# VH-VL binders against NAD kinase (nadK), part 173

Target 1, 268 residues: NAD kinase (nadK), of Syntrophomonas wolfei subsp. wolfei (q0aze0)
Amino acid sequence: MKIILVNNRFKENTEKKAQEIAGQLSALNVEVIIDNGLDEPYAGTVDFIMVLGGDGTMLRAARRYGQRAIPVLGVNMGTVGFLSNIEINELAEYLPLILREEYSLEARMMLEVAVFQQQSLLTRVFCLNELLLRSNSPRMLSFALEISGQKLEPYRGDGLIVSTTTGSTAYSLSAGGPIADPQLDAFIVTPVASHIINKRPLVVSPEREISLHLLEEREAIIGIDGQIKMDFGAENRVLIKRAPHPLLMVNLKAKPFFTSIDRSLQRQ
Key: E = the ipSAE of ESMFold2; O = the ipSAE of OpenDDE; V2 = 0.75 times the mean of E and O plus 0.25 times the DockQ between their complexes.

## First folded at step 16 (VH-VL)

Design NN6 (from II13 with heavy chain S105T; framework fv_ixekizumab; at its last read DockQ between E and O 0.89; V2 from the best seeds 0.82)
Fold by OpenDDE, last read:
Structure NN6 (fold): chain C 268 residues (1-268), chain A 122 residues (1-122), chain B 112 residues (1-112)
Amino acid sequence: as target 1 above (268 residues)
Amino acid sequence: QVQLVQSGAEVKKPGSSVKVSCKASGGTFRSYAIHWVRQAPGQGLEWMGGIIPILGRADYNQRFKGRVTITADESTSTAYMELSSLRSEDTAVYYCARGHTWKTTHGYFDYWGQGTLVTVSS
Amino acid sequence: DIVMTQTPLSLSVTPGQPASISCRSSQSLLRDIGLNYLHWYLQKPGQSPQLLIYLGSDRASGVPDRFSGSGSGTDFTLKISRVEAEDVGVYYCMQALQTPLTFGQGTKLEIK
């Protein structure tokens, strides 16, 4: 059995814990690979992924491994979030179940984000939460939004978020988007400070495609899950689709979504 | 409680196809692989294939040489097994079973359907 | 394919006496993490198979403690300490290490 431990190299506590867990797993004859984000993702086959940390670490893990149909377990290390299933102090208790593969899985839709320069593909990324297009200046952007060939009216504002239902409780929520059941597959298109004050977010079928491009010679930024940043200009376009494979999230412990979100919102 | 309920008995001519259904209730459908096992009269058990519902991917016993198609409908928690180019040797009771793993390997079958008799005769 | 061989293929047992069934695999079913992907099923007359023992030695829910599984690697044994009338049926071992999953020939247990 081979397991990847994903942690954050900038958090020493997660690195230390990863080493400790690696030792424990090795003692059980499990081959362990630690991924702290410093190196390229492990290219070999693995049976299981444990994410040690918070939602941010899970997002990175999803981007790096989500397309490979590997069970991913979120192990919370004292952070507040929605993507962890068990606590670090519970790992020992659930380890036998993990080794015996006695766990449930939940499929979470991911985005496929493709950025182009004219007809040339610059980059393709899979992500769990959202794609953000935002201005790189204090001025509003003007850009075109197209959904499955339907061209909407020109958009003006600070930016736009295209989110999964999983991402609905992330930046989209802060921007006024709806809270979505993560068991649903859908795009959520949420305006960021639109010049039209009451511009409503859109819930879009996962079967559709979303495209964005600027309508003016301005500098913008594409953001992926709040962790990847790239420049975006008038010569670029972005295409968003449902990823061909969902992220397989491990459910070892019951964690009701709606009660959790209520609790989280009350704490803010 | 978990139950697997299969479709009724079938009588088919050689060369035709049969599609058997298996409806699961009492659990999370996409968390477990669904397997198909058949048993000819007076014979042992033979694994035909299995499906990973959460991925919609199926694995097959190559002995059937592409005659078997396994599918799943998550909206109805139902798995299907279609066997084409039927032969007299395909006369058997066909069982669906739930594996305790999401994969088609490593799992044990903790729940079984009641079986579906398929008779192939001219 | 992994070949599963059961012995004996049939046995007749007096109620209250013990029974033993052997299952051999053509290759090791033991994983590096110490799990044996060998499972036992019982098919009673006119019924669907039912899980008896999983992972070589773990007893399924509702299975009496008179049933026990042992062995590792390529050699496995199912034992019944005191055979009862309700134990009549055909016992199958199954490997789940790799596809295709394969069963033993089955062992028919009858009461004398």
Scores: ipSAE 0.871, ipTM 0.936, lowest interface PAE 0.6, mean pLDDT 95
Fold by ESMFold2, look of step 16:
Order: sequence, then structure tokens, then C-alpha cells
Structure NN6 (fold): chain C 268 residues (1-268), chain A 122 residues (1-122), chain B 112 residues (1-112)
Amino acid sequence: as target 1 above (268 residues)
Amino acid sequence: QVQLVQSGAEVKKPGSSVKVSCKASGGTFRSYAIHWVRQAPGQGLEWMGGIIPILGRADYNQRFKGRVTITADESTSTAYMELSSLRSEDTAVYYCARGHTWKTTHGYFDYWGQGTLVTVSS
Amino acid sequence: DIVMTQTPLSLSVTPGQPASISCRSSQSLLRDIGLNYLHWYLQKPGQSPQLLIYLGSDRASGVPDRFSGSGSGTDFTLKISRVEAEDVGVYYCMQALQTPLTFGQGTKLEIK
């Protein structure tokens, strides 16, 4: 059996804790690959991914591994978030179930984001929470949104968020979008400081394709999960669609979404 | 409590096809592989394949040379097995079973359907 | 394909006496984490199969402790310490290490 341990090297003692957990797994003849973010994603076949940390570490793991159909377990090491399932001090208790594969899975929709420069693909990125288009200056953006070829009236404002339902509790919420049940597959399209009063948040079928481009020359950025930034200008377009595979989140303990909303939101 | 209920018995002519349903209730349909196992009269058990509902992917026993198609409909929590180009030796009871894991390997089958008799005769 | 061989194919047991069924695989079913992907089922007359033992030795829910599984790698044994009338049926081992999943031929247990 081979497992990837994903950690966040910037949190105190997380590297030491990852080595400790790797030692425990190795004693059980589990082969362990540590991903602390410094190296390229491991390309070989693995059975399971453990994410040691909070929602931010899970977002990185999802971007790196979410399209490979590998079970991913969130292990909390501090502040409770939306994406952890068990606490670090419970891991030893749950290891036998992990090895015996006695757990259930919850699927979480991801976005596939393709950014073009002119007609050339510049990059393709997957994300779990959201794509943000925003101004990179004090001036507002003027931009076009198309949904499956249907051109909406132009937008004017600070930007736009295209979120998954999982991302509905992140930036989309702060911008006025709804909280969505993460078991739903949908896009949530949330304007950021729109000057156009008719531009309300939209909930869109996951089968749609979403396209964005600027209508005027302006300095803008594309943000991915609040962790990746790309310059975006008049020569660029971005195409967003449902990723081919959902993130497969491991469920060892029941974590009812609705009864925990207030506590989880205090972390944000 | 998990329960698997299969469609009723069928009588088919050689060369035709049959589609057997397996409706799951109780528990989470998406998380667990659904397997198909057949048993000819007086014979043992033979694994035909399984579906991984969370991925929409099926794995097959190649012994059937592409005659079997296994699908799942998450909205109805129902798995299907379709066997085409039927022959008399396909006369059997067809069972669905739930594996304890999300994938088609490693699983023990802790829940079984009641079986569906498919009779192939001229 | 992994071939599963059961012995005996039939046995007749006096009530209250023990029974033992052997299952051999053509290759090891033991993964390096210490788990054997070998499962046992009982099919009572006229019924669907039911799980008895999983991962070589673990009893399924509701299975009496007179049933036990043992063995590792290529050789596995199902034992019934005291056969009762309700134990009549056909016992199958199954490997789940790799596809296609394969069963032994079955062992028919009868009461004398």
C-alpha cells in the first residue's frame, strides 16, 4: 500500500508531525510519499492521500491530485474547517479502518479552468473552491460572461467569482453568494461589487461552460482557490467547466454540514 | 439498513439481450461498488463485473468478450447489468451484491440481492 | 486469473461434530500491510449467498463464533467447531485481490 501525506511546511511542527505519521505508517508496511509543496506532485500510483492540516492544505492537495480518483482524508491539526474529517489525535484509532478500506466517500465537484492567450492555451488548472476574476488596479473592470455560448449583458465592477458548492462558504459568501449544500453539483457565479444592479448571483448547471474575457484594456488577475494568481488582460480568455473527476473525500466520522455551519464559519 | 432488490425473472430467446436491475436502499449508494455474480443451475458462483458509482466506471470479467454492460443511475440508486447475444449457457440466476469498498477490488460482499433468474431457451 | 481451489467439494457431518473446509489460491492473497483478501460465503438451500468471514479471519455481523477462518497467503481454512442443522448449504471462498474476482468451486455441507 502507498500513501501520500500532504502537509503545510509553513505551520509550526507540521514537517515533524508528518515525519512522525510517516514513521507510524512505515511500521505497518505502508509506503509513504511526503508532499510538503516543494517538489512536483508525485506521479506514481497511490492508494490513499492524507492531508495534514486545514482547508488550505486540502485545497492544494485537491489541485494536485483531485483528478486522479484517489481517496483523500482531511486530518485536522488545529482550527476546525469545512474539509477535515478526523482530528490528528484520532488518527491512530482510525488507521485500521483506513488500511481495511472501511470508510465511505463523498464526492466534491471541482472546476477545470483553462486560460488562453489569444488562441493558445496558457495553462489548465483545477480548483476546489473558486476562480476569482478581479481588477488589479483602483479602476473597475468591464467584462463579458458567457454561459454555454449565451452572452449575458456586460458586467462592470471589481470582478466575478465562479465557485463550486464547496467554495460557497469561501470568497463567494463574502461577496454575497448563497451557502450551498456541498453535495450539490453546481456553479455559483457571484459578482464582486457590481455597478449593474441586475447582476445577482447565479446558480448554474454543472453541465454548462462558462467563459470570461475583458471588454476593455485593464490590468486584472485570475485567482484560483485564493492560492494561485495569474495576470489577466485583454488578450486573455478563461474557460471554466466541471472537472472530469470530483474530489473523493473520505468519511470516517459523520460531520453534518448544516449543524456545524456557525462553528466552521468562525474560522473564516 | 442496506437492502438490494432485483428485477423479476425473465425468459429470453438466444441472440437477444437482458437487462437486470438492482435497486439499493439504505446507506450511501455512491460510495460502494455494486457487483454482479451469476450462478448457472447446479453450478458455482461466477463474477461478471462491477460498477464504481462515484466514478461511473465499470470493470468486467473479460470472459464475456464485451457482451456485458454494467451501469448505475445515482438518482434512483439503481445498478443495471445488461448481457447481450444470449446463449443457452447464460441461463442462470444473476445476483447483485454490494462490496464494502468504493472500488471493485478488495471488497467483501456484505449485502446481496435476491437473485434474478434468466432463462434462455428457443 | 487467480484460481481458487476448495477441498473437499462435499462433506457430510454428524450434528455436533466439527467441519473443516480448505481453500487454496494460485497466488498469494496477502498484501504487505498484513491483510488477506480472501472472503467466505455460505449459500443456504434456495437462498442468496451470505458473508461469513472476511479478510481471512474476521466474522461478519451476526455470524456465530463457532465459525472461524484461518490461514494466510495461499492456504486458508474455514472451520465450524460444532455443526448445526442450519449450517447446511454450499460454502464458497472468494479472492478479491485482483479482477476478475474469483470463487472456489464450492463445498456442499450436509447433515448425516
Scores: ipSAE 0.743, ipTM 0.885, lowest interface PAE 1.5, mean pLDDT 91
ESMFold2 (binder alone), look of step 16: mean pLDDT 92; pTM 0.953
OpenDDE, look of step 16: ipSAE 0.844; ipTM 0.924
ESMFold2, fold request of step 17: ipSAE 0.707, 0.707, 0.712; ipTM 0.871, 0.870, 0.872
ESMFold2 (binder alone), fold request of step 17: mean pLDDT 92, 92, 92; pTM 0.952, 0.952, 0.952
OpenDDE, fold request of step 17: ipSAE 0.867, 0.868, 0.870; ipTM 0.933, 0.934, 0.936
ESMFold2, last read: ipSAE 0.694, 0.710, 0.715; ipTM 0.867, 0.872, 0.873
ESMFold2 (binder alone), last read: mean pLDDT 92, 92, 92; pTM 0.950, 0.953, 0.951
OpenDDE, last read: ipSAE 0.868, 0.863; ipTM 0.935, 0.930

Design NN7 (from II7 with heavy chain G27Y S30R S105T; framework fv_ixekizumab; at its last look DockQ between E and O 0.89; V2 from the best seeds 0.80)
Fold by OpenDDE, look of step 16:
Structure NN7 (fold): chain C 268 residues (1-268), chain A 122 residues (1-122), chain B 112 residues (1-112)
Amino acid sequence: as target 1 above (268 residues)
Amino acid sequence: QVQLVQSGAEVKKPGSSVKVSCKASGYTFRSYAIHWVRQAPGQGLEWMGGIIPILGRADYNQRFKGRVTITADESTSTAYMELSSLRSEDTAVYYCARGHTWKTTHGYFDYWGQGTLVTVSS
Amino acid sequence: DIVMTQTPLSLSVTPGQPASISCRSSQSLLRDIGLNYLHWYLQKPGQSPQLLIYFGSDRASGVPDRFSGSGSGTDFTLKISRVEAEDVGVYYCMQALQTPLTFGQGTKLEIK
């Protein structure tokens, strides 16, 4: 059995813990790869991914490995979030179940984000939470939203968020988006400070495609999961689709999502 | 409680196809593999294949040389096994079974359907 | 394919006496993490198979303690300490190390 440990590269304590866990797993004849910010995702085949840290670490792990359809377990290390399943102090208890593969999986829809320069693909990224288009200046953006070929009225505002249901409790929520059941597959399109008062978020079928481009020559940025940033201009276009594979999140312990929302959100 | 309920008995002619259904309930359908195992009269058990519903991916026993198609409908929590180009030797009771893991390997079958008799005769 | 070989193919036992069934695999079913991917099933007359022992030695829920599994690697044994009338049926071992999953021939247990 081979397991990847993905820890928070910005927190040394998670690295230390990863090493400790690696030792424990090795003692059980499990091969361990530690991803502490590898330049490239580990290319070898693995059976299980364990994420040590918080939501941010999970987002990174999802982007790096989510397309491989490998079980991913979030192990919380003292942070508050929505993406961890067990606590670090519970790992020993659940380790036998992991080894025996006695766990359920929850499929979380991911986004496939493709950014183009004219007709050329600049980058393609899979992400768990959201894509953000926002102004890089105090000026509002004017941009076009197209859903499955349907052109909506131009948007004017600071930006737009296209989020998964998983991401509904992230930046989308702060921008006034709805809280969505993570077991539901859907896009949530949330305006960011629209000039139209009370412009409503859209809930969009995962079968549809979403396209964004600027209508004016202004500086903007694309943000992905709050961790990737890239410049976005008038000659750029972004296409958002449901990723071909969901993130397979391991569910070892029942976590009632709706009863824990308040506590989790208060700490963010 | 976990239950697997299969479709009723079938009588088929050689060369035809049969599609057996297995409706699952009492658990999260996507999280567990569904397997198909058949048993000819007076014979042992033979694994035909399995599907991982959450991925929609199926693995097959190559002994059947592509005659078997296993599918899953998540909306109805139902797995299907279609066997084409039926032969008299395909006369058997066909079982669906739940694997305790999401994968088609490593798992044991903790729950079984009641079986579906398929009779192939001219 | 991994070949599973059971012995004996039939067994007649007096109630209260012990029974033993052997299952041999053509290759090791022991994984590096120490798990044997060998499972035992019982098919009672007129019924679907039911899980009896999993991972070589663990009893399924509801299985009496008179049943025990042992062995590792390529050689496995199912033992019944004292056979009862309700134990009549065909016992199968199954490997789940790799596809295709394969079963032993089955061992028919009858009461004398």
Scores: ipSAE 0.816, ipTM 0.904, lowest interface PAE 0.8, mean pLDDT 94
Fold by ESMFold2, look of step 16:
Structure NN7 (fold): chain C 268 residues (1-268), chain A 122 residues (1-122), chain B 112 residues (1-112)
Amino acid sequence: as target 1 above (268 residues)
Amino acid sequence: QVQLVQSGAEVKKPGSSVKVSCKASGYTFRSYAIHWVRQAPGQGLEWMGGIIPILGRADYNQRFKGRVTITADESTSTAYMELSSLRSEDTAVYYCARGHTWKTTHGYFDYWGQGTLVTVSS
Amino acid sequence: DIVMTQTPLSLSVTPGQPASISCRSSQSLLRDIGLNYLHWYLQKPGQSPQLLIYFGSDRASGVPDRFSGSGSGTDFTLKISRVEAEDVGVYYCMQALQTPLTFGQGTKLEIK
C-alpha cells in the first residue's frame, strides 16, 4: 500500500509530526510519499492521500491530485475548517479502517480553468474553491462574460469570482455570493465591486462553459483558490468548465454542514 | 436497513437485450460500488462487472466483451445492467451486490439483491 | 485472471461433526499490509448468496462462532466446528484483489 502525506512545512511542528506519522505507517508496511510542496506532485500510483493541516493544505492537495480518483482525508492539526474530517489525535483509532478501506466518500465538484493567449492555450489548472479575475491597477476592469456562448451585458468593476459550491463559503461569500450546499454541483458567479446596478450573483448549471476576457487594455490577475496568481491582459481569455473528476473526500466521521456553518466561518 | 431490490423476471429471444435494475436504499448510494454477478442454472457464480457511482465509471469482465453496459442513476439510487446480443447460454439468475468500498476491487459483498431470472429462448 | 479452486466440490456431514472446505488461488491474495483479499459466501437453497467470512478470517455480522476462516496467500480454509442443519447450501470463496473478481466452483454441503 502507498500513501501520499501532504503537509505544510512552514507551520510549527508539522514536519516533525509528518515524520512521526510516516514512521507509524511504515511500521505497518505502508509506503509513504511526503508532499510538503517542494517537489513536483508524485506521479506514481497511490491508494490514499492524507492531508495534515487546514483548508489551505487541502486546496493544494486538490489541485495536485484531485483529478486522479484517489481518496483524500483531511486531518485537522489546528482549528477546524470546512474540509477536515478527523483530528490528529484520532488518527490511530481510524487507521485500521483506512487500511481496510472501510470508509465512505463525498464528492466535491472542481473547476477546470484554461487560460489562452489569443487562440493558444497557455496553461490549464484545476481548483476546488474558485477562480478570481481582478484588477491589478488602480483602475476598474471592463470585461465580458459568456456562458455557453451567450454574451451577457459587459461588466465593469473590480472583478469577478467563478466558484464551486465548496468555494461558496470562501471569497465568493465575502463578495456577496450565497452559501451553497457543497453536495450540489453548480457554478456561482459573483461580481466584485460592480458599478453596474443590476449585476447580481448567478447560479449556473455545471454543464455550462464560462468564458471571460477584457474589453479594454488593463492589468489584471487570475487568482486560483487564493493561492496561485497569473497575469491577465487584453490578449488573454479564460475558459472555465466542470473538471472531469470531483475531489473524493474521505468521510470517517459525520460532519454536518448546516449545523456547523457559523462555527466554521468564525474559526477561519 | 440496507436493501437492494431488483426488477422482475424476463423472457427474451436470442439476439435481443435485457436491462435489469437494482434499486438501493438505506445507505449513501454513491459511496459504494455495485457489482453484477450471474448464476446459470445449476452452476456457480460469475462476476460480470461493477460500477463506481461517485465517478460514473464501470469495470467489466472481458468475457462479456462489449455486450454488457453497467450504469447508475444517483437521483433514483438505482444501478442498471444491460446485456445485449442475448444467447441461450445467457439464461441465468442475475444478482446485484454492494461492495463494502467505493471501488470495484478489494470489496466484500455484504448485501445482495434477490436475483432476477432472465430466460433466453425461441 | 486469478483462478480459484475449491475442494471438495461436495460434502456430506453428519450433524454435530466438523467440516472443512479448502480454497486455493493461482496468485497470492495477500497485500503487504497483512490483508488477504479472500471472502467466503454461503448460498442457502433458494436464496441469494450471503457474506460469511471476509479478509480470510473475519466473521460477518450474525455468523455463528462455529464458522471460522484461516489461511493466507494462496491457501485458505473455511471450517465449521459442528455442522447444523441450517448450514446446508453451497459455499463459495471469492478473490477481490484484482478484476475480474473470481469465485471458486462452490462446495455443496449436505446433511447425512
Scores: ipSAE 0.724, ipTM 0.874, lowest interface PAE 1.5, mean pLDDT 91
ESMFold2 (binder alone), look of step 16: mean pLDDT 93; pTM 0.958

## First folded at step 17 (VH-VL)

Design OO12 (from LL3 with heavy chain H102Q; framework fv_patritumab; at its last look DockQ between E and O 0.92; V2 from the best seeds 0.84)
Fold by OpenDDE, look of step 17:
Structure OO12 (fold): chain C 268 residues (1-268), chain A 121 residues (1-121), chain B 113 residues (1-113)
Amino acid sequence: as target 1 above (268 residues)
Amino acid sequence: QVQLQQWGAGLLKPSETLSLTCAVYGGSFSGYYWSWIRQPPGKGLEWIGEIYHEGDTNYNPSLKSRVTISVETSKNQFSLKLSSVTAADTAVYYCAREGLKQWTPYGMDVWGRGTLVTVSS
Amino acid sequence: DIEMTQSPDSLAVSLGERATINCRSSQSVLYRSYNKNYLAWYQQNPGQPPKLLIYWASTRESGVPDRFSGSGSGTDFTLTISSLQAEDVAVYYCQQYYTTPRTFGQGTKVEIK
């Protein structure tokens, strides 16, 4: 068995714990790769990914490895979030199950975000939570939103969020988006401070495609999961689709999403 | 290792349609843009166009009116058609993959061996 | 379209000596968000397809000897062969992949002096 330990290099406790766990796993004849985000993602084949930290670390791990159809376990290091399954102090208890592959998997839809320079692909990003289009100035943006070829009325506002259902409890929520069942696949399109008062969030089928481009010569930014920032101008276009592969989240413990949501939100 | 194999007629008469096919082996067809490039004898390289595995195409404006690139995903193949050929279309035609590093393009990293297409009366 | 211009058109260099090829783009090919220049260098031997040597202006493709190096940013780029070898005799092309259509330089023929 080969396992990647994903930790946060800016969190010393996660680094130390990663080393400790690596030693324990090695003693059990498990090959371990530690990914603290400093280097490129490990390109070799692996059987399991263990994420040590909070939601942010999970989001990074999802972007780095989510397309490889590898089970990903969130191990909470004392923070509050939605993406961890067990606590670090529970790892010893569940480690035998992990090694025997006795766990359930929950598929979480990811976004495929393609950014273009005119018609030329600049990059693709797969993300678990959301894409944010936001003005890079105090002025409102004017941009076009297209869903499956249907052109909506021009949008004017601070920005727009396209989120997965997983991401519904992230920035989309802060912007007034609905909380979605993470077991549901859908896009949530949430306006950010629209000048149109009656502009409501849209719940969109994962089978559709979402396109965004600016309608004026202004600078904006694209944010991915609150961690990646890209410049976005009039010559750019972004295309959002459902990622071809979901993130396979390991479920060792049942987590009652709706009964625990209030507690989780209050602590964030 | 990813390899591209290409084939098609190498001799055409003026006004005929050039037709070439490129097949992808040893790697994923999905997720990439696939390009056609040509090189007249003793001259430089000209990008003809590209196709994404889902069928989206981009063409060189200089050839757009005559070029059609298509994909057959089930066979991991993509094809080039160039209509109304003239002597000016005589060239070695290459298929190529635009490679990705962490989903970011970085150049044409895999090429077919090329197919000489000669247009003559 | 972004025009790519190489200089010189041909270059004769003695074995073991440095070869320098320049490439200029009519527009910047720098993607600022990633701080990457969407510029590639290719080597083409007679009767063979081009081979990717350098990508993102300065990164060597796997298997490429370290005597090959790329530099530059924005609109001006350079391919350097620090010590020309016999097998380096070829035509070299720069290419931008920042916008469509993809465009190549006219090529530089490198020969042994």
Scores: ipSAE 0.908, ipTM 0.964, lowest interface PAE 0.5, mean pLDDT 94
Fold by ESMFold2, look of step 17:
Structure OO12 (fold): chain C 268 residues (1-268), chain A 121 residues (1-121), chain B 113 residues (1-113)
Amino acid sequence: as target 1 above (268 residues)
Amino acid sequence: QVQLQQWGAGLLKPSETLSLTCAVYGGSFSGYYWSWIRQPPGKGLEWIGEIYHEGDTNYNPSLKSRVTISVETSKNQFSLKLSSVTAADTAVYYCAREGLKQWTPYGMDVWGRGTLVTVSS
Amino acid sequence: DIEMTQSPDSLAVSLGERATINCRSSQSVLYRSYNKNYLAWYQQNPGQPPKLLIYWASTRESGVPDRFSGSGSGTDFTLTISSLQAEDVAVYYCQQYYTTPRTFGQGTKVEIK
């Protein structure tokens, strides 16, 4: 059995814990690769991915490995994340179940983001939460949104968010988008400071293709999961689809989604 | 390891349609752009066009009115048709893959062996 | 269209000596966000398809000897063969994949002097 341990090299406690866990797993005849973000993603076959840290570390793991259809377990290291399943102090308890593959999987839709120079592919990026198109200056953007070839009236404002349902509680929420049940598959399209009357957030079938391009020369940025930034200009366009594979989240403990919302609504 | 096998008629008369097929073995057909390139005898390389596995195409503007590239995904094949050929279309024709590393283009990393197509003058 | 211009058209170099081929694009092929030049070099032996040597302007493809190196950025690029071997006699092409149509340089024939 081969496992990738994903941690954040800038958080010393996760690096030390990853080494400790790797030693324990090696003693159980488990081959371990540590991915602290410094090296290229491991290219070989693996059976399981364990993410040590918060939601940011999970987002990176999803971008690196989510298209390989490998089970991914989030292990919380202190700050409670929306994407962790167990706490680090519970790992020893659950390790036998992990090794015997006695767990369920929850599929989380990912975005496939393709960036073009006119008609020429520049890159593809996969993300778990959202793509953000935003102005990189004090000036508003004027941009076009197409959904499966259907041209919507032009947008004008600070930008646009295209998120998954998992991403509905991230930047999309702050921009006025709805909270969505992560068990639903959908795009959530949320304008950022729109100046156009009646540009409301849209909930869109995951089978649609979403296309964005600027209508005027402006400095813009595409952000991916709040972690990757790419310059975006009038010569570019971006195409957004449902990724070929969802992130396969390991479920060892039940984590009711709606009680977390309920607690947030109670906090005032 | 990905391999490209190509075939088609090698001798044509003016006004006929050139038709070539390329089959992909030993790797994924999905997720890639697939290209046709030609090389007249003793001359340089000219990109004809490309097709994505889902069917989207980009053509060289110089040839666009005469070129059709198509895909048969169930067979892992893609094809070139070039209509109304003349002696100027005499060339070796190659199929190739636009390679990806980290989901980013890095050049044409796999090529077919080439097919010489001669158009009588 | 991005035009690719190579120089020289033909180059004769003694065995063991350095061969230098230049390639210029009419527009930048640099994707700044990744700091990658979408520029490749190919080697073509007579009767053979082109073979990818260098990608992203300076990265050698697997199995390419260390004597091949690429350099440059934006619009000006160089392929260098540090010590020419007999098997390096071929035509060399640069190619951009930043825009469509994809375009190649006219080729540089490398011969033994």
Scores: ipSAE 0.723, ipTM 0.882, lowest interface PAE 1.5, mean pLDDT 90
ESMFold2 (binder alone), look of step 17: mean pLDDT 93; pTM 0.958

